# Designs tried in a protein design chat: VHH binders against LysM domain-containing GPI-anchored protein 3 (LYM3). Part 34

Target 1, 370 residues: LysM domain-containing GPI-anchored protein 3 (LYM3), of Arabidopsis thaliana (Mouse-ear cress) (q6npn4)
Amino acid sequence: KSTIEPCSSKDTCNSLLGYTLYTDLKVTEVASLFQVDPVSMLLSNSIDISYPDVENHVLPAKLFLKIPITCSCVDGIRKSLSTHYKTRTSDTLGSIADSVYGGLVSPEQIQVANSETDLSVLDVGTKLVIPLPCACFNGTDESLPALYLSYVVRGIDTMAGIAKRFSTSVTDLTNVNAMGAPDINPGDILAVPLLACSSNFPKYATDYGLIIPNGSYALTAGHCVQCSCVLGSRSMYCEPASISVSCSSMRCRNSNFMLGNITSQQSSSGCKLTTCSYNGFASGTILTTLSMSLQPRCPGPQQLAPLIAPPDNVPKELMYLPSPSPSPSPEFDDIAGGGSSIAAVPAASPGGATVSSSNSIPGNPANGPG
Below, E stands for the ipSAE of ESMFold2; O stands for the ipSAE of OpenDDE; V2 stands for 0.75 times the mean of E and O plus 0.25 times the DockQ between their complexes.

## First folded at step 20 (VHH; framework vhh_6fv0_2)

Design v2 (from u4 with V101I; at its last look DockQ between E and O 0.43; V2 from the best seeds 0.00; counts 0 for: pae E 4.1 > 2)
Fold by OpenDDE, look of step 20:
Structure v2 (fold): chain B 370 residues (1-370), chain A 121 residues (1-121)
Amino acid sequence: as target 1 above (370 residues)
Amino acid sequence: QVQLQESGGGLVQPGGSLRLSCAASGFTFSSYAMYWVRQAPEKGLEWVSTISYSGGDTYYDDSVKGRFTVSRDNAKNTLYLQMNSLKPEDAAQYYCAKPRIYWNPDWLDVRGQGTQVTVSS
């Protein structure tokens, strides 16, 4: 089968689903639909997991969520087959596909994925495999770290609107999706690249390859460590998770620094920065690295996306608008200091001498026989 | 509304040839890669061929490689499948499909009514 993203059978990667709730659902119910960790789902959407009873919070219909999923390779094609759905009263393959899963899958695909089951009569409680779309493209877009969101096009959507919503360009969307023109139809599923931070964890870490969309969060190390992709940067910042109960030591070796601690001291010689950073999770142990650097200036505070309370309603304006991309940090108006045009004196064109040298060195003949 | 209309099917003898056509409307045809798929009796949907939006790239299932040729005329919003050296195993309902997802050929639920190809002595 032809695909713009070839893959091997053992190749898995992180991906996102764009999902719009078809009804009011608890956080745990939504998570269950996709068999994902509810906390991870919330953090992918920058929702505060410290919110009281957040798992039982009812999310409103029409809310758009980014659902973190594992993308697999099946017969050379990227897709997810890890999701199962237990049928309910009055369910049809159509209602499951179009409503419950928001058009991410077709009734026919569900039927094919469950070919061993007689689906002529859909009994209540039947467990169905739900194939879901995903893309990874090696975790990059235009040679930069990216996480791809599968987005179902709505009748009100335009390519420009989608691009704006997800802080990308029409050109990029067109190219990523191998389209001849930026024309879309309702029901299309687009791969949308999201700017992301890629981890530099060692390959032996269990969370090797962690990618976090810009302005989002992720849990790792058994929910002991919370990582963020810093707004406007490609830098990942990790700290102890707020929900951490029993975690291995998060101390940097031979120091009093704990994971996430940053100290800066400005001097005449520069800014001395000391950081205790997260370096992955291996064999049940949180790996930390103490780093010291001297920089010309001390960095400002890290700009992390604010965590939001779980939403109770969807503003009408947002029903039609893509979730506000984190507002680009105010362009620091480069106060173009009026650099005085020191009239660079026209350096004289030194006359490039012609040196001709001919040398002929000769073709020595060498002999040997045997 | 997206519309796809397949034509050109029929009865042929083994070794014979057919040319299928698909008329597309209701979307920007030239923007989409297009697919041919087929379904034989009591079998699932099978991928046959893909052509890129420009027609510059073509792909075939191994079972039809060297025998089938996909092409398109974007000015006419028409997809073609030239089928040569037809075998009994090629007998199926053939569909033209517009992809819902560009990077995954499994999302081909947008299809026409199909055209029947029968191969019999």
Scores: ipSAE 0.815, ipTM 0.925, lowest interface PAE 0.6, mean pLDDT 88
Fold by ESMFold2, look of step 20:
Structure v2 (fold): chain B 370 residues (1-370), chain A 121 residues (1-121)
Amino acid sequence: as target 1 above (370 residues)
Amino acid sequence: QVQLQESGGGLVQPGGSLRLSCAASGFTFSSYAMYWVRQAPEKGLEWVSTISYSGGDTYYDDSVKGRFTVSRDNAKNTLYLQMNSLKPEDAAQYYCAKPRIYWNPDWLDVRGQGTQVTVSS
């Protein structure tokens, strides 16, 4: 693949930003940095949203989150998005870029995006445009559906370590990023392919094109429907969401089946499966499809990624990489302050994205005469 | 530390030619795609050209296609931009850059002072 992917101004795609908290932040505060739905953000990281007042939960510094975003075409060649940030006391372009946005942007890029604003003295309450990187590569990787994570390289990272952490290969990472060799520098940003489940909703559905990384969750249909990409099989499974909202009927027509119901009947001809499946959201209505299939044998239980409680601490073990030495412990509860061990733990369970209720698609007009 | 040093700019008449050079150090040059960008007075940075890590693929902004040629010598850690048929609109400070984000030229490390290209009589 080339280092520049052509696109049209109308192209959008689902993507993920890899964000590491540099301080304790509420769920809503993280979501507002990126103009995303807080509960969709939590589900993208397999965090249980059924806890009371979850949007006000304080997430710990050093937590890594996959932020679900819609990626737009800019200038016919590039995919990116822009958000807005209101400056606080003692902010600098450097602290906003390197700390607040976790290195997803540079101070120079903020300066260029705000060329009509005098940034020599950064007054509190100044609104800045923050450009953020994203990539889609046509939503595929090696002919399979994929979402791309924009990952900021850490000082301790190696290509092999990143490949293992995200269940891909050094060869694939090198090829996706058009690199001559797996030589990375801290602060570089890689596109990391995450395998995904795609939907086949009708084009008129408002959630047409829903795509969910393997082992992750998404919220759709106005918070009424929760979908997951089942581990291993990469089958999309949708059920009523675990939060209380007013929803249209989730019953499959002419049946007693509710959305998410699966029944099986073993016979001499094989296993007959009956499912009530989600078919998109249109005109305020949850669409369902009753389907029947015949399989040679009834399948066992499907593996869904476990939902975790909203975290108070960064995980202290390395889940997917054996340590060659004793694992370092992050210090989150010590009064000492200043400095933390670099996070070496993988994100808990794959957390993919759904694009949910938002008018945050950036609209940058093309610059310059045609 | 990454260092990029541009040279080869100067004053040229319309229709003339210049060859810019960019000396790179502090990173494995042959592993990275490289970019040329420019900044004219009263304008922001504009992408000009991209060359793949091997030199096998090249890309150009529409305003310079057919007039500019990007190339590289990985043995010398040097990036080049051959500029022909120069127009007054091409006058700018020219910078080379390596990717900070491998797929988007707006996200590049611009670390040098640049080299000035002036097109006038």
Scores: ipSAE 0.197, ipTM 0.609, lowest interface PAE 4.1, mean pLDDT 78
ESMFold2 (binder alone), look of step 20: mean pLDDT 83; pTM 0.837

Design v3 (from u4 with S52T; at its last look DockQ between E and O 0.42; V2 from the best seeds 0.60)
Fold by ESMFold2, look of step 20:
Formats: structure tokens, C-alpha cells, sequence
Structure v3 (fold): chain B 370 residues (1-370), chain A 121 residues (1-121)
């Protein structure tokens, strides 16, 4: 069905990998494991990049990071093959998979992806492709936008705990993962839908389809533009990036307005609001849109997602999760004794359970999914 | 721990039939899609069939469509593969598997010894 069907599209999407550091690593070292931009990685985790030499900051072991990747369709399967790893002394396929990549890949998948290389004896300096699982949101314009996180289940996790941690529901988790009940196994991988801000850039933009999880940032337009997604928002706010780079014009045409400028003027006839908004990156050009509108009252100052200092210690919320309390009659307790029937993915099904959206990716809240 | 035990293989003539079984334990079988894969000598693993957690949808490799039928009995924690009109190219060790990556079938747990299917005169 939706989770077991191969992708048939050449389209790509933004996605996230949930990565736990196996040892203390510099920002650049973590980014090198995934061949991703280190400052984009920091911003995806709401880490302030304005600190001097932030890319050489040492991140602590056991820190959890969301790694921004592009999710492709390869041979009908959503996965990323852009990650490479050069083997070091004492590496085994087991240690690379379970420790270095935090269980995001298995030794068997490394073997399959590197079938042209003899891995019977793992020589130092061997370059391996590391296949990594990812997912794309395939909702309508009216769906709540979602960005998927590939999350490795820990031994202490419950579906309820994961749902609370990532501000989603057990119903959405079971639906997205095509599960009959909310039972999880340590070491397996869930797709976790994160609420996000979406863009409406034209299809010819290089960053068409840009999507940012609530509470975080993204860099685009060659590090020239930084976009923020505030909690509860569906649209992003974009401004010139805080990092120093050489950029094409960021002025809205025929105006004094620069990208990110918002001005308002309250009068007896209402609030005149003028904005210079980001509209995508195409052929080396930063696209902008100047708009003017009237509304009853002027909005308050533009909010930005909060930033944190580069962490030196694992935040206590990631090291300790409270044990889940028993809940009254969980909707997915058919496997647990004496419970309610399994609530299903909301979509039509021949069975008696209601599956509200078996032919779509969940992106909207659902009441009483089957 | 997750355990999968395949059975029902054997020697058949071309055009014959076999029914494979997979007994599952150590996890909530009815929560997961299940897979059949096969491996011929000196070849890699080849996907054969998929069945959703409820049995509501089934999927097959083009080489076996119309000849093989996957089914499951969630009350018995058992997965089945009915193989009809067997051909010599179907000869392989057959394995059942559950997903490790819940939404994406590319990562499977293949845990059992498998069951051998041999097709020859």
C-alpha cells in the first residue's frame, strides 16, 4: 500500500535524518559523515550560527541532531545514496552501521550498496556508499505541510513518547508507517511527520519545494537567504542570511525595499502593509516579490524561531524521557489485552477498520482514525 | 527477539505447486507488512511478494504475477506463499521478512534459514 509502494516520480523533497552522535565530534565532522552543509545542519537544529568559528565547535556524544538531506527516488525506492564513508582503522560494517551512522543503515544494506567492492576484508581507506532511508510528503495544497524525520527507535521509546517529543500523534505515526498497531521495535526506523512551513516558489526555482520544520531555519540561494519557520506557522519568513557571502541583488524591483523588509502604517482606513518576500532562486538570481495590502490592524513585529547556543552538553530532555503513564483505553491496543479495536490509517479499506487516507500521506490532524 | 521460520519447500517438477509457510514470533505480527524474498545460487536476494499488515493489499514481482499468491493468518502469526506453475527459474532459497524501515520496504529483516525450492526433472 502507501508505505510499501515504490515511488514512481523523479521528484525530490527535503527530508531529515535523526542522528545520535556516537562520540564527541566537531560540527564539520558530523556534516562530513552525511556530506551536508554544516551551517545548514546547525540551522535545522535551531543552533545559532553567529558564533565565531562555529563549524569547529565540538558537539557532545549522544546529542540528537536532525540532518537535512534531499530525498530522491532510486529504482522506485525513496532513499539517499549521496552519503559516502571512508573506512578507518578498527572499522567493521557493524560498527559503521550501528555506531558511526547511529543505526540509520544496516551492515547488510552497506554490503548491497557496495556489491562492486570486495568487503570480505575491510581495508582502511575504502570508500563506501551509505544508503539512508527517507520519505517525501505527497499532500494537497490544503493539507498541513509535513517534513519527514527518519527516526531510529530506542529501547526506551514508546509510540506515545515519540508522538509527544515531535508534536505529532500516535494515529499519525501509525498511519504514516502503515502499521496495524502502535508497537515498535528498538533499532527499527519510523517516519515521523513534523509540522512545517512550505514555500510556493515557481517550479523552475532551484529550491522549488523548500519546506522547513516548525521551530527551525534553512539556508537557500547559495547561503544568501535564511528562512525561519515559527511554531504554528504554515509559511516561512525569509531574509538575507546572517553568514557573510557574495549574493545577487536582494532588492524588490522598483522599490527601496530589501528582502525581508516589512513596513506597516496604521491609519483610520486600516493598516498599509508593504513586504519584500523571497520567491525562490533561479539561474543565479534571488527572486523577490513586492506586495502591498490593507488590513484592519497592523501586525506585531515579525517573529523568528528561537535559537540556542551551540551545545556543549546533551540537553536533559534528550537524555531523560519520562516513562509513559497508562492512558485510558488507547485506540491502538488490539495487540495489548482487552483493548479497543485497532484504529486504522484513514482511508477506505475492505476490512471493518476505518483507514481515513490510505491513498495519501498524512498531513492533517485526524479525529478517530481507524 | 524477532524470529521467522520458513517451511514447505521441496522438489517439484516444472508446472508443479508448493505452499510455503512462515511462522513468526517475537513481535506483533499483525502490525507489520510482510515480504517474501528469494536467493538463487550465486545471485543476490530478489523481492518476490509483499502483503500489507491486514492482508488488504498484495504486490508481486512481474516474474511471478498470476502464479504466486501471498496470504497471511494474523491469528496464527503465519505468512503463506502459494506457488503454482513453477518454472526452473523459480528454484531458490525462499525467505520471509519483516520491515526494519516501517514505511519503506528496501530495508528488511531476513532472520530465518529459509526453505529450498527445487524445480527439475
Amino acid sequence: as target 1 above (370 residues)
Amino acid sequence: QVQLQESGGGLVQPGGSLRLSCAASGFTFSSYAMYWVRQAPEKGLEWVSTITYSGGDTYYDDSVKGRFTVSRDNAKNTLYLQMNSLKPEDAAQYYCAKPRVYWNPDWLDVRGQGTQVTVSS
Scores: ipSAE 0.524, ipTM 0.763, lowest interface PAE 1.1, mean pLDDT 80
Fold by OpenDDE, look of step 20:
Structure v3 (fold): chain B 370 residues (1-370), chain A 121 residues (1-121)
Amino acid sequence: as target 1 above (370 residues)
Amino acid sequence: QVQLQESGGGLVQPGGSLRLSCAASGFTFSSYAMYWVRQAPEKGLEWVSTITYSGGDTYYDDSVKGRFTVSRDNAKNTLYLQMNSLKPEDAAQYYCAKPRVYWNPDWLDVRGQGTQVTVSS
């Protein structure tokens, strides 16, 4: 089968689903639909997991969520087959596909994925495999780290609107999706590249390959470590998770620094920066690295996306607008200091000498026989 | 509204040829890769061929490779499938499909009514 993203059967990657709630649902109910960790789901959307009873919070209908999923390779094609749905009263394949899963899957695809089950009569409590679209493209977009969101096009959507919503370009969307033109139809599913931070964890770490969308968060190390992709950057910052209960030591070796601690001292010679950084999770142990660097200037505070309270309502304006991309940090107006135009004296064109040299070196003949 | 209309099917003898056509409307045809799929009796939907939006690249299932040729005329919003050396195993309802997921050929639920191909002695 032809695909723009060939894959091998053993190759899994991180991906996102764009999902719009069809009804009011608890956080745990939404997570259950996709068989994802509810905390991970919330953090993918920058929702504060420290909020009291957040797992039982009711999310409003029409709320758009980014759902973190594992993308698999089946017969050389990227898709997710890990999601199962237990049928309810009055469910039809159509209602499941169009409403419950928001058009991410078709009734026919559900039928095909469950070909061993007689779906002529959909009984309550039937467990269905739900195939879901996903893309990874090796975790890159234009050679930069990216996580791909599968987005179902709505009737009100334009390519420009989608591009704006997700802080990408029409050109990029067109190219990523191998389209001849930026024309879309309702029901189409687009791969949307999201700016992301890629981890530099060692290959032996269990969280090797962690990718976090810009402005989002992720839990790792058994929910002991919370990582963020710093706004407007490719830098990942990790700290102890707020929900951490029993975690291995988070101290940097031979230091009093704890994971996430950063100290800076400005001097005449520069800024001495000391950082205790997260370096992955291996064999039940949180790996940390102490780094010291001298920089010309001390960095400003890390700009992490603010965690938001779980939403109770969807503003009407947002129903039609793509979730506000984190506002680009105010362009620091480079006060173009009026650098005085020192009149660079026209350096004289030195006369490039013609040197002709001919040398003929000869074709020696050599002999040998045997 | 997206519309796809297949035509050109019929009864042929083994070794015979058919040319299928698909007329597309209601979307920018030239922007989309297009697919041919088929469904034989008591079998699932089977991928047959893909052609990129420009027609620059074509792909085929191994079962039809060397015998079938997909092409398109973007000016006419028409997809074609030339089928040569037809075998009894090729008998099926043939559909042209517009992809919903551009990178995944499994999301081909947008199809026409199909055209029947029968191969019999």
Scores: ipSAE 0.797, ipTM 0.917, lowest interface PAE 0.6, mean pLDDT 88
ESMFold2 (binder alone), look of step 20: mean pLDDT 82; pTM 0.833

Design v4 (from u4 with S31N; at its last look DockQ between E and O 0.42; V2 from the best seeds 0.00; counts 0 for: pae O 3.2 > 2)
Fold by OpenDDE, look of step 20:
Structure v4 (fold): chain B 370 residues (1-370), chain A 121 residues (1-121)
Amino acid sequence: as target 1 above (370 residues)
Amino acid sequence: QVQLQESGGGLVQPGGSLRLSCAASGFTFSNYAMYWVRQAPEKGLEWVSTISYSGGDTYYDDSVKGRFTVSRDNAKNTLYLQMNSLKPEDAAQYYCAKPRVYWNPDWLDVRGQGTQVTVSS
């Protein structure tokens, strides 16, 4: 029973906003609207950050983006209050809420968040706090790592459609949102769980709690390390970022392995796997761990989500279609090996002897006096 | 169209009781965690209480805890607020509200005209 659970005071977590561009905007302009790192925003959407002049790329109107944000706990309720908006010519609270922020916030919420400011006359250049919705639910969904996307329901949306779009179920959506029925209205905001990889970094790491949606990417360690959530798995893979210029050593100690290097050697005794893995960022240092394991079989190539070029247009079909769910991993046809029905001989019911042992051990007396 | 209509307000003496009602229409009432808010003169909007979609969970502001009880009848699309031991500080316009987010009762963008509660000796 997904109870609306209050958050603990000062608790922060990672979350996502589903945002649809209301106009053509540069990558940096979109990022600025939410005060997020443009590179992080792009990677959250599997957009190639090595693309030439990607920061100045113009993203088309109606493009749907996942915006990574920090979710806070304010008065026991999850909210994001870190976003500020500088008003422009002809802005109204309505236009800001409905267009600029795509219905993620209401005019009234903006007014309430800025109660100390006289908003009767909205002057150009006024800085507004924009309260945004967010959810974390302890970073899990059905006991699995999950990142929650705040999604604004559109008039064309159905629960089934939304579920399909984000590779979840109607049941899961209804439960997560504490709904009695899967009926939604335009303008509603749903928390949508996205399957994700959770980091196992130590608590003293500055990137402790890193969580990446499946098929997505994130930068960490001051943009020196790029991590991905492997498609169809819960495994996080990290490697040196393509944009890394001045980074601490990424070498595994006492080895020639660099971060992200994986070697596998298959033998008759199994697969010897050696991996130099990322283990967090602490005190300006990239932490690495060399691991060696013997597995029965060598793993196949890691299936990372392909990076895409920044989009120039939104195909009409995609305006209505959920982001391509990662293609279901090919069902490994369980070659039902014809397990020969070895006739399990009926193991004889050994007669469990009733041993009755009575032992009476006597309650000794002792008196002591004074 | 979403409609909320509050009723049951009035004038009471300190220590008195009132029961507010909110009639909801135009949306699936049983899907939403509903809440009560109030606004006193020259004060901002204040959260009072929230009830889950099923009515199984209830939440209260500390100022009203133990005195107010929120309930709902999903079959009647009606939200209630029983207010006991009313204080002068409880005097306000009371609103029933529907959140935009199903899982967060703090978003107060949809509400009725409200009902006035006055507490005076």
Scores: ipSAE 0.040, ipTM 0.387, lowest interface PAE 3.2, mean pLDDT 83
Fold by ESMFold2, look of step 20:
Structure v4 (fold): chain B 370 residues (1-370), chain A 121 residues (1-121)
Amino acid sequence: as target 1 above (370 residues)
Amino acid sequence: QVQLQESGGGLVQPGGSLRLSCAASGFTFSNYAMYWVRQAPEKGLEWVSTISYSGGDTYYDDSVKGRFTVSRDNAKNTLYLQMNSLKPEDAAQYYCAKPRVYWNPDWLDVRGQGTQVTVSS
C-alpha cells in the first residue's frame, strides 16, 4: 500500500515516465515499448508532427523523452501495469530492466509482476508485464496544477540540477519524495512535479482529467483536438488538430465560432473577448463552450508552446541559406499548391493571453465608477 | 555502495519474540524511509513494514499489525523490527531495504543478505 499517496482500485490518473533510449529506435518502436500513441508521445515532448513519415523517424540513443501514461492503483499502490514486453534473443531480466526500460523498473519488480511464470530461463517470445512507478498526487503541487514525472537519477545529477532542469525547487522535490534531505542516489527514481495545464471537463467525458505539462501538447478526441500548455499557464488552449481524421462538429452552438477561435473587440469599456473552448469528448461528440469576458486591454495573438524538429542521430550538412530579401512582406502572390516554395513557420500565434478562466472578472460587471 | 546487513534472526518457539537489526552504510540513512520484507519457502517476497525517514510514521501488513514494531535509530544508522507473538507462518528470511522509488517505499526491493527466522516447537 502507498505510504504517501492514498488510492483505491478504480482510481486512475495521468502521469509521465522519464525514458532514456538505450539504442537508436524508431518513434513507433519507443511507443510500442509503452503501448502509447506515437503521435501523442511526440507532442508530449513538443516535437513537431508535421514532418513526413515522422512515426518512422529514428530517434537517437540517450535521447530523453517524457512518456504519457495512465497511472493505476493496484492494492493501494500507485503503479502502471499496462506495459507489456515480448522478449527477444539475448534478453535477460537485467537487460530489459536497465537497458530496454531505462532503469524505470527493476528485475525484481518484473519477477514479482510475472510470478506465475518461471523466469530463471528466459525463452525468446515470452510476454511479460512491465510494472512502472508513477504518481499523481491529485494532479497538484503547492496548490497548482501539476503532472508528475518518474525520473531515473543519473550519476551526474544533483537535486539542485534536477530542480533547475524541471523548473521546481529542491525543497519541493524533497517534500514530494518524503526525503529528509536532498541526497539522491543514481539509479533511484524521483517523482518530479511539472507545472501543468488542467482541464475542467465533465466526469462523463472520455478525456476527463486531461492534464498537460507546461511547454507541451496533447492529442485528444480521437486525434481531432490538439491542446497546448504554454509555459507559466494553468489552463490549456485547444484547437482542431492538423492531422487528417474524420471529426464531429467543432463549432460552438448558435455561433460562427470554431473551437480555438478567440476574438477581441476594443471598446470604451475595455476589451470584449469571445472564446470557443474545448470541453471534453463524450459519446462521439466534441463538446464546446462559448464564453465572453471583458478585460482592461486586448491581448496580442494566441501564443502556443514552441515545437521542435524531430531529433535525429545523424549530422545534417547544412547548405548555405539564401540571403533574406529586402522586403520581409508576407504578400506571397502565388501561394498555392504543393511543395516548398512557401516559407512558413507553424502558426504559434503568440499572444499576451489575458483570459484563462471566467474568474478573471475585474472588467466584467462594470457599471464602473469612471 | 549502499550496504544493508541484517541480524538477530534465529530459532524461536511459537508465541516467542525476536528483535531484528539492520545496519546501514553507504548512504545518508536518516534521509530515507526504510522497510522490511520477508520470503518464506515456496512463497514470493512479502512486504512486512515501512517506517518514515524520521520514524514518525509506521506502517504494517495486516498479518503482523499489533505484533511487530518497526523502529529506527538515525544516530546509529540502524533499522529494527521487534517481532512478538511469533507464529509458524512468520518463519521466513527477513530483509531490510532502502526504497528505490523514493515516494513509494512499499515497492518490493531486497538490499541485505537477510536473516533467517524459524518458528518451531
Scores: ipSAE 0.557, ipTM 0.746, lowest interface PAE 0.8, mean pLDDT 80
ESMFold2 (binder alone), look of step 20: mean pLDDT 83; pTM 0.842

